# Ledger of designs, part 1: VHH binders against Enoyl-CoA delta isomerase 1, mitochondrial (ECI1)

Scores and structures below are computed, not measured.

Target 1, 258 residues: Enoyl-CoA delta isomerase 1, mitochondrial (ECI1), of Homo sapiens (Human) (p42126)
Amino acid sequence: QRVLVEPDAGAGVAVMKFKNPPVNSLSLEFLTELVISLEKLENDKSFRGVILTSDRPGVFSAGLDLTEMCGRSPAHYAGYWKAVQELWLRLYQSNLVLVSAINGACPAGGCLVALTCDYRILADNPRYCIGLNETQLGIIAPFWLKDTLENTIGHRAAERALQLGLLFPPAEALQVGIVDQVVPEEQVQSTALSAIAQWMAIPDHARQLTKAMMRKATASRLVTQRDADVQNFVSFISKDSIQKSLQMYLERLKEEKG
Positions, changes and structure headers below are counted from each chain's first letter, unless a header gives other numbers; Kabat numbers aren't used for antibody chains.
F, E and O stand for the ipSAE by ESMFold2-Fast, ESMFold2 and OpenDDE, each averaged over both directions (binder to target, target to binder). V2 = 0.75 x the mean of E and O + 0.25 x the DockQ between their complexes.
Where letters were taken out, [cut] stands.
The coordinates of atoms that the task and the answers printed are left out; those that the model quotes come from them. Centres of patches stay.

## First folded at step 3 (VHH)

Design p08 (from a09 with Y102W W106S; framework vhh_ozoralizumab_d1)
Fold by ESMFold2-Fast, scan of step 3:
Structure p08 (fold): chain B 258 residues (1-258), chain A 124 residues (1-124)
Amino acid sequence: as target 1 above (258 residues)
Amino acid sequence: EVQLVESGGGLVQPGGSLRLSCAASGFTFSRYAMYWVRQAPGKGLEWVSEITGSGDSTKYPDSVKGRFTISRDNAKNTLYLQMNSLRPEDTAVYYCARDKGWSYGSDEYGMDVRGQGTLVTVSS
């Protein structure tokens, strides 16, 4: 399995660990397993909160799996993007308290996952940056992800971050507000447990209705445009220039590995 | 109260196709991930396919990938498995199963309810 769940039913909390080596890339399989794992926890009355983290420190998630976006059919790109949309919709609107315990690098799709959470904790390690760096690769963050970032750090900060493809190191991430807390790496897990306990102290009905109220407009914007967003993605990613750029990037990555 | 009833099994020749159905009742079908699981003669249970509650994402093991397609109709509370290019080794009792919950994170798939099964025999 690519998702490891460590339950603590007595506390009402589960720790969901990403285990998709080498870098927790959001492959179609991993996206599907993440959604199913979340659905399992949502349907189990024993659980009220989930901490999302990487099984292995160093990389929280490197983001989208470029092999799902290159050298494939348009139908494959459509299916992949629908899975990405489903993960965001399910996480963003989850009735569970979600806390991201970011114990590694968190670019692009990793940041997508972190941004859906109610609270974000980042390890104080200068090698662990967080941000939506799609433009650095010649691709674009979808509007619903742009909305999520904008809701978190504000319009101007989000515009600058998205246009420049910024990855924020821990101190800057805290200053801009993309994360809520920065702590020594060895304290990330205990800090996440403390944070989630605080959120779970609030009665579920009131917390859940408030979360829904706050997030409904953003989520609904994607829900009403899912097919259009898929068509936009497929059209963009299928362009010869984009496919060539992705192919070259994948080849460089392969050569660096040896 | 919670029930899963499979149908569509039968005898089919190698290379043939078969479509299995599973009628679900007693729970909010669209909220649950669903599985198809099979048990071949003399073997243990084998996971065959899974689908998210919305139906937007699916997953398969390499043994059936490209040959089998899982789908669901949430309005009809029905799960489907389209099986193409069937092989003798696909012979098994096929079970529709509902996802159990947090146990998914283990090496074993968590299923809390499964039906009586439907037999698929692939033979000449």
Scores: ipSAE 0.013, ipTM 0.467, lowest interface PAE 8.7, mean pLDDT 89

Design p10 (from a09 with D107K E108T; framework vhh_ozoralizumab_d1)
Fold by ESMFold2-Fast, scan of step 3:
Structure p10 (fold): chain B 258 residues (1-258), chain A 124 residues (1-124)
Amino acid sequence: as target 1 above (258 residues)
Amino acid sequence: EVQLVESGGGLVQPGGSLRLSCAASGFTFSRYAMYWVRQAPGKGLEWVSEITGSGDSTKYPDSVKGRFTISRDNAKNTLYLQMNSLRPEDTAVYYCARDKGYSYGWKTYGMDVRGQGTLVTVSS
């Protein structure tokens, strides 16, 4: 429904297309469908690699859904955050080769998804920025997402990016190393197919063990404290000042929609 | 009633300059990122520039970078495009456009409202 899977079983590749209009926001329902789709591909021996992209160019994913984080019960916030953690853990530790073909804007939760991949390709369009911009909304990236960014671009670049809530346009994204290639938008899909073929040329057992070794410390830090992280999120998001800020942004979204 | 009204277009020779204006009404102007987009004869829409609601950040494609400057006056609800070193290929109808919206207050790609346009012709 919200996730379209286009298989090429002969090549061992599937293209997973996000289709949660208008902006591929990570609603509880979309998070659930993403995890189920990934699990089905992981359990199918025909597939060794997945390309993640948006069904429609313009927005890869606008990130977390504010309606899941405002005006709801603490139990709802807990369930939502557990779903966010589950998506990150499943993507970050997947034995499949993951390539993100970023054909649109990629802020916050969109960047979370992109950062879990083995390789990132961004369309060369100044409209399409990538980054963890939570601080611009008065909220913070969780420690495990901070660690993921830091592992990708280094400590100082990550600190500057996270404190200032930076969104990197394509040239800056390539320069800082948050993406691996920047190509004309019409070439994103073919570039992703070429990239994933290169990664899949490596024997699975050696590639998978190396990926696990490289990512174990970061993943384990969340695994050992998932419940504490959920409680910290629920406590933070439930603060009156945070709820008021989120309510203001939701009212703006209603005004913008008409 | 959301309304965008462009002005400032006209005939100019290659190497010349023009300043376009867009008067916005019917919405809280400072809350929205704004765009200039253009459509050349027989071509599709092309994004020319973007500015954040605050005016603190601007973006341009390589085709106009260094030649065009987008700015805004939130007190006057007006968007501007300063066009320098104009080329025949800049000939187009120029539209002022409002950003489609945001998740979390972050930019989304695309416009939800555009004006009627102002014609810019660059010819010797």
Scores: ipSAE 0.000, ipTM 0.183, lowest interface PAE 14.5, mean pLDDT 87

Design p11 (from a09 with D107S E108K; framework vhh_ozoralizumab_d1)
Fold by ESMFold2-Fast, scan of step 3:
Structure p11 (fold): chain B 258 residues (1-258), chain A 124 residues (1-124)
Amino acid sequence: as target 1 above (258 residues)
Amino acid sequence: EVQLVESGGGLVQPGGSLRLSCAASGFTFSRYAMYWVRQAPGKGLEWVSEITGSGDSTKYPDSVKGRFTISRDNAKNTLYLQMNSLRPEDTAVYYCARDKGYSYGWSKYGMDVRGQGTLVTVSS
């Protein structure tokens, strides 16, 4: 199992731990297990909130699995991207309170997951950066992820961050507003429990309708053009220049890094 | 300045045991996952073990599972690898490594810092 769920039914909270070694890459299987795990919690009246964290400190999630996007068929790329869209839609529109307890590096797809949450806590470790760094690999964040970042940190900060592929270390992440709290690593879990309790103190009906109202326009923009977005992704990723760039990057990752 | 210094390597006969140590300095040791990796002569790097910052979770490949045990002492900033039932194919330079916190990928060796290594030779 790639997802470990630790329930506290008495408190109405579950802790969802990412356990997809070595770096919690969003493989097709991991994406599928995340959606299934979330759906099970949503369908269980015992739970009102979920804390998302990594089983292993050091990396929250390294982001999209580049092996799902290189050396494969167009049909595979389409299926993969549909799974990525599904995870974002399910997390972003979840009726549960979602808190990300970011105990590790959080680039690209990891940041996608964190951005869907209602509240983000980052461990105060300069090695744990968060951001949408797709442009550093010669690829682009989809419009719906761009919209999510823009809604969180504002248009200008988002444009600068996306064009330059910025990864924010903790102090900068707090300053720009991509995370809500930065705390010593040993306090991340307890801080997340305190934060989720605060959000769960609000009556579910009012909280859920407010969340839906705030997020409906952004989510609907993807819902109305999911197939077009899939085709755009498949077309882009299948380009020879992009495939060669990704292959070179994957080959470098196999070598030891200092 | 971040530094990792391995020790404890040497010559041992098949079936023997060795304990490797890694002294860490220049960073908050307890906040980082740590690795042992090895490189046999003429071969690439092979992941040997990993341990979370707290020490609560460990992982091993099948090649060493049941024979090797990774552990850490966060108060002393020291990482250990207990190696039992050693085989000639365990002959390698063993490196202590700190987890980078990954920017991308699927690389199992997202190492930020690695020590100079300690040589383990298993031979009669």
Scores: ipSAE 0.000, ipTM 0.124, lowest interface PAE 16.0, mean pLDDT 87

Design p12 (from a09 with K100L; framework vhh_ozoralizumab_d1)
Fold by ESMFold2-Fast, scan of step 3:
Structure p12 (fold): chain B 258 residues (1-258), chain A 124 residues (1-124)
Amino acid sequence: as target 1 above (258 residues)
Amino acid sequence: EVQLVESGGGLVQPGGSLRLSCAASGFTFSRYAMYWVRQAPGKGLEWVSEITGSGDSTKYPDSVKGRFTISRDNAKNTLYLQMNSLRPEDTAVYYCARDLGYSYGWDEYGMDVRGQGTLVTVSS
């Protein structure tokens, strides 16, 4: 329904296309379907790699669904955040090679998804930016997402990016190292197929154990603190000032008609 | 010293039910996701169920979904697996496992399996 999986069993690769209109927002339903789709591919011996991309160019994912975080109950916020944590844990620690083929805008939660991947390719379009812009929205990236960015681009670059809520256009994204390649939009898919083939040339056992070893400390930090992180999120998001800010942002988006 | 002690297994007829328990000690139980995994004779470990530290989110493979229910009592440091509509293919030694944060799901390297397990035999 919200995720289209195009298998290429001969190559050992599946292309997972986000299809949650209008902007691939990480709604509770979409988060759930992403995790189920990933699990199905992990359980299928035919597949060793997955390319994540958008069904339509323009938006990879606009990130978290703000309607899941505004005007709801504390129990809803807790359930939503647990689903966000689950997606990050499942993607970040997946035994499959994951390549993000970023054919559209990739802010906030979209960047969360891209950062879990082993390799990131961004279309060379100045309208497609990537970054953790939570502070621009008056909210904060959780510590485990901060750790993921820091592991990718280094401490100082991550601190500057997170405090200022930076969204990097393609050239800057490549320079700072948040993406590995920037290519013409029409070449994103073929570049992703080439990249994933290179990663899949490594024997699975050695690659998977190395990935697990490299990512263990970061993932474990969330695992040991999942409930505390949920409570911190629910407490923060439930503040009157935050709720008011989110409501105003949603009204603005409605007026602009997307 | 981390300890996990499984119990509650036994012989049951097809269509029957069993409830398994896992007593945990030596760590802050409520902070860890927990798994039930099983090993059928001559097979590797198979993931059966997963529960978050708070107990609010659970996950199952299609093979047991709708039949098995994982739950936990954090005050008692105990994990449970309610098994309904049991089938001969459910015959296995069942282990509880603590998530180590290496992977999610049934990755053996991401799961801390400590105990002797509890044998479930589905037969007449």
Scores: ipSAE 0.000, ipTM 0.084, lowest interface PAE 23.2, mean pLDDT 87

Design p17 (from a09 with K100Y Y104S; framework vhh_ozoralizumab_d1)
Fold by ESMFold2-Fast, scan of step 3:
Structure p17 (fold): chain B 258 residues (1-258), chain A 124 residues (1-124)
Amino acid sequence: as target 1 above (258 residues)
Amino acid sequence: EVQLVESGGGLVQPGGSLRLSCAASGFTFSRYAMYWVRQAPGKGLEWVSEITGSGDSTKYPDSVKGRFTISRDNAKNTLYLQMNSLRPEDTAVYYCARDYGYSSGWDEYGMDVRGQGTLVTVSS
């Protein structure tokens, strides 16, 4: 299991712990298990809220899995990117209260997951930065992720962050509004439990309809062009220069293990 | 197989010094940034120091800056942490950790802790 679910049915809350070592990379298998775990909790009337965190502190999630994007067929890249889109859509539009308890580094794809949540708590550790750093790598965040960041921190802050590929350390993350609280690492879980209780104090029907109303336009924009976004990703990742760079990196890792 | 073996921990009085070592094997040591992290009893992991693969750049949190020095010997595949002016609050299990090695930037803050750690107790 890559996802551990610890229920507290009396409180109506489950803690979903990422356990995809070494760094909770969003592999196809991990993406699939995340969606299945979320769906099970959504279908269980005992639960109204979910706290997302890492089983192991240090890294919340490193983001996309490079082995899913190198040496594979175009059909594999398409399937992978559809799974990434599916996770974002399912998390962003979930009827459950979602709180991210960010107990580790949260770049790129990790930030994607955190941004889908209703509330974000970051451990006060200068090694734990959060942000969409794609431009530092010569790539571009997809439009639906750009929209999510813009909705969270505003147009100008998002433009600066995305163009410069900024990763925000805790104090700056709080100041810019990409996270809602910064607390000592040992207090992250108790703070998350307190926060989720506050959100769950609101009647579900009113909260859920308001969340849907607020998020519908952003989600629908991806829904109406999922296939085009997939083809854009496949075209980009299939470029010889990108494939060669990924291959050289992965072969270096194999050489060092041998 | 990647292995990291920490040593050098022990009991020391406040104001004392200790030098921790980490013996690395199973990978090309000089290509990876390395970290020291610690976990005090009942607390989470705390980053202590980092060093680039070449050894040209180091970083520290304010809690240890000026007291701790990270260094490496790439010829010996060994990472060191020189700890001076130790305080009771430095009491922790210290772990040697390897940066995962992502050059893409998706994992530059990730660490892969492989060792069992070495206990440092600062007490009178």
Scores: ipSAE 0.000, ipTM 0.234, lowest interface PAE 12.5, mean pLDDT 86

Design p18 (from a09 with Y102L; framework vhh_ozoralizumab_d1)
Fold by ESMFold2-Fast, scan of step 3:
Structure p18 (fold): chain B 258 residues (1-258), chain A 124 residues (1-124)
Amino acid sequence: as target 1 above (258 residues)
Amino acid sequence: EVQLVESGGGLVQPGGSLRLSCAASGFTFSRYAMYWVRQAPGKGLEWVSEITGSGDSTKYPDSVKGRFTISRDNAKNTLYLQMNSLRPEDTAVYYCARDKGLSYGWDEYGMDVRGQGTLVTVSS
């Protein structure tokens, strides 16, 4: 199992731990298990909040699994991207309070997950950066992810961050507003528990309706054009130049591992 | 009032195909992940396939991957299992199951509602 769930039914909270070694890459199986885990928690009335974190510190999630995007069929790319869309839609629109306890590096797809949450806490470790760095790999963040970042840090900061593929270390992440708190590594979990308790103190009906109202336009923009977004992704990723670039990158990663 | 009713089972030759259906009622079908599980004669329950509430992501064990396809029609509250290249070892009662909440425990076979089952016999 790639997702561990530690329930605390008395508190109405569950801790969802990513366990997809080595770096919690968003493989198709991991995406599927994340969504099913979220659905289980949403359907269990004992739970009102979820803390998302990595089972092992160091990497929260490295983001999209490049092996799902290279050397496969167009049908595989379509299915993969549809699963990525599903994870974002489910997390972004969840009625549960979601808090990300970012105990490791959080680039690209990892930042996608963090951005869906209501509150983000980052460990104060200069090796742990957060951001949408797709342009550094010669690819682009989809419009719905761009909208999510823009809604969080504002238009100008988002434009600069997305065009340059910036990864923010903790102090800069706090300053730009992509995270809400930066705390010593050993305090991340206790801070997340304190934060989620504050959010859960608000009556669910009012909090949930406010969240839906705030997020409906952004989510609906993807819902309306999911198929077009999938076609755009498949078309882009299937380009010979992109496939060659991804293959070379994956080969370099293998060499660097030893 | 929560009910799952399977259909589509029967006798089929090795290498043949069958499509199973499961009609769901009494709950908001699209909000729940759904499973197909099976029980062969004299054996325990075996997870066969799972699908997210929206139907956008699916998972299979190696024993059926590439041969079975799970799908759902949320407008019709119906879950499907397309079974191709059937083998004698696929002989079992197949159950449609709704994903359990964490209060029931955590495992891949976990279900809080299961149908009555439909028998699939693969024999020459």
Scores: ipSAE 0.013, ipTM 0.535, lowest interface PAE 7.7, mean pLDDT 89

Design p19 (from a09 with G105P; framework vhh_ozoralizumab_d1)
Fold by ESMFold2-Fast, scan of step 3:
Structure p19 (fold): chain B 258 residues (1-258), chain A 124 residues (1-124)
Amino acid sequence: as target 1 above (258 residues)
Amino acid sequence: EVQLVESGGGLVQPGGSLRLSCAASGFTFSRYAMYWVRQAPGKGLEWVSEITGSGDSTKYPDSVKGRFTISRDNAKNTLYLQMNSLRPEDTAVYYCARDKGYSYPWDEYGMDVRGQGTLVTVSS
């Protein structure tokens, strides 16, 4: 069990808590459970909104699981990337109101999840940074994720952030617009409940159609070329230089853990 | 009426292969995660595989990982289980099941509808 779903006292809201220790890495198993959890909520007419948060504060999600991307077969890389695409497509186009209550560090794939949401709240802790930092590992954010960031913070800010692999601490995150609110850590949950109530006050049909209209072009760009994007990822990640870089990074993490 | 009908079971020798099918009707098949579960003689239900509504992500327990492959054809409203390298311990009634929705907290075997089952016997 890597995803805990708790109904909230507020009408029609569920809290989805990430519980994939130690750092909520987006393993294939965790990606699959996230998608199924979302599908269950979408099929249950009792729920109109979902708050996404970590079960334990400190790390919202460390992002993609590098062990899924190193020392494996091309078929494994393809399956993993399809699961990543599926999570993004399902979250980004969800008819539910999605609010991320970011109670921890939110790099790379964690930021991918946060960016799919309608509203983002970040705890005011200088250790909790958010951003797409793939370039610092010699990896490239896919075009559909680049588009998502660009839609959120604008072209120039996104280009600078992506090329440099920036992780924004709370004040800078608010300033650049990658998050909507920064609040004391102990207020993140109550702020998320307040925010989602405002979004849910709008009639679902009008809100959902507007969301779909706003996000259609971005989502469709991936839908029309999913297989090509998978092939591109598999080709890129399988390069000897990339595999060696990832292997060295994973070995360093292992040594630091002791 | 939601209905799931399994087929493809039978007698097979150890090391053999079988492909199970499940015909779904009465709901929008592509919107639901689907499961294969099995029940061996005298034992409880065991989760065998799951697949997301689009078919892009799958999950297996270690007991069948690498041997079984779940897939779906949403245009035909059909779920499949390709079983390779079958072992005597795979002998069971296999059920196709639809995702249940939530019980709080998360239930790993959250299934609300299952079919009648199809018997798979692995013996010489």
Scores: ipSAE 0.013, ipTM 0.522, lowest interface PAE 8.9, mean pLDDT 89

Design p21 (from a09 with E50Y; framework vhh_ozoralizumab_d1)
Fold by ESMFold2-Fast, scan of step 3:
Structure p21 (fold): chain B 258 residues (1-258), chain A 124 residues (1-124)
Amino acid sequence: as target 1 above (258 residues)
Amino acid sequence: EVQLVESGGGLVQPGGSLRLSCAASGFTFSRYAMYWVRQAPGKGLEWVSYITGSGDSTKYPDSVKGRFTISRDNAKNTLYLQMNSLRPEDTAVYYCARDKGYSYGWDEYGMDVRGQGTLVTVSS
């Protein structure tokens, strides 16, 4: 399985480990398993919090699976983007406390996942950067992801980060506020357990209603225009110039892997 | 078009100092984080310093922390590594490398371009 769940029902917490080698790319199957795993935990009253991390350190998630966005039909692009939207909506609006324990590189779609969480902890390793770097691949972050980043780090920082496709190393990530804590890599898991316990100390009804109130406007913008956003994505990604750029990038990655 | 050219390597005695330079061309230097990495004889590749595109943040492994300083001059498209208190175990080929930004593998380095390297030998 691509998602491993380690429950601790006595503590009310589960650790959800990404295991989609080589780099936890958000393939259709992985997106589906993430949503199913989250839904199962939400429906089980034993759990109030979830820590999201990678099974293997080094990469939290490399983000969107570019093979889902290149050389495929428009119908495939539509289905893929709907799955991406579904993951974001489910994570962003989850009634569970979500803490990301970022034990690896966290670009693009990895950052999408991290940004949905209530609290973010990043390992202090210069190889582990976080950010929405879509523009470096010639693609764009959708408005709902832009809104999520802007809500987290502010308008100007978000605009600069998105236009330039910035990936923030740990110290800069903490300074700009895209992560809440930076700790030695060996302490990421214990720090996440401590953090989630603090969040879970708050009565669920008050915490959940406050989270819903704070996130309603951002989530509703996507909910009211999901189909339009899908069509915008399909139209953009299907452009010859974009397809050629993605094809060249995939060929480059293939050559680098050997 | 993208090029990284290292210079400054040589023979130095233990306890000595050496400054490496890397001339970058063919890309917007200030937008990329940069690494210095090294490969000692018979060993694998080891990163020794990291600097953000702005130059505002730097990182070092414990093996060189306090002895090595990475810096950059974005106006001159040049990366530097100041090496002090050199030890025989610092003997290696030193490479300037550009951070690719993405990690698509489980290796320890997210680099998309590196130079040809410059040899540093620390011996008496």
Scores: ipSAE 0.000, ipTM 0.106, lowest interface PAE 19.2, mean pLDDT 87

Design p22 (from a09 with E50W; framework vhh_ozoralizumab_d1)
Fold by ESMFold2-Fast, scan of step 3:
Structure p22 (fold): chain B 258 residues (1-258), chain A 124 residues (1-124)
Amino acid sequence: as target 1 above (258 residues)
Amino acid sequence: EVQLVESGGGLVQPGGSLRLSCAASGFTFSRYAMYWVRQAPGKGLEWVSWITGSGDSTKYPDSVKGRFTISRDNAKNTLYLQMNSLRPEDTAVYYCARDKGYSYGWDEYGMDVRGQGTLVTVSS
């Protein structure tokens, strides 16, 4: 099991804990389990909110699993990217209140997950940075993820962050607006419970329709061109220069751990 | 009272196809998500597919994606698994299982009811 769900029926909230060691990388299996877990909670109307966090502090999610994007077939890359798109679409458009309780490092795909939430809380630890750092790896954030960041922090801040592959430490994350609160790590869970209660105080009908209205244009832009986005990803990632770059990065990671 | 009965297993050559069925009784079938899971000889349980109660959404692991298709007929209280392009590594006992809710996993903690299973052997 890569996703642990702790229901709190009295509060109408569930806590969804990532448990995909070592770093909660978004493997194909983990992506699938996240979507299934979300759908189960959406199907039970007694739950109105979900807090997303890591089972172990230190890493919220290290992002996309680079082993899914290197040394594999074009068909595998297509399947993987479709799964990534599905997770983003399901989280971004969820009728549940989503709060990310970021108790660890949150780069790239981790930031993708956090950005889909209605509210983001980051532990005040300089080792826990958040951002879309794809360009530092020689790859690019897809347009729908760029749109999500831009909607959150504004056009100029998003452009600078994406071009430079910035990872924001807590104080800068709060200043730029990519997170809503920065609190001592031991307070992240209680702060998330307080925040989600505020959002759940709003009647579901009005909150859900407003969320849908605010997010429809961004979500529809991906929905209308999912296949084209998959083709663009597969074409880009399959380039010999990109594959070689990713392989070298993976080899460096092995050396650092050994 | 709650029962799940699998059928349709058998011996098939590599590259062949089989369709498994699971007859559910004793509960409101349409209100539960369902799994197909398998257990190869001497190994643990591995999930194979998942379907929502309505049938509107399905999920597969990479090992069977594109080859297996899960479906259901809520009017007949029946779950199906269409297996194509079978491989020797697909040899296992296949179980129909009811989703426990709020948990996910390939083991019994993600499932509150499991059938007796149907054997699928892929061999020449």
Scores: ipSAE 0.000, ipTM 0.216, lowest interface PAE 16.0, mean pLDDT 88

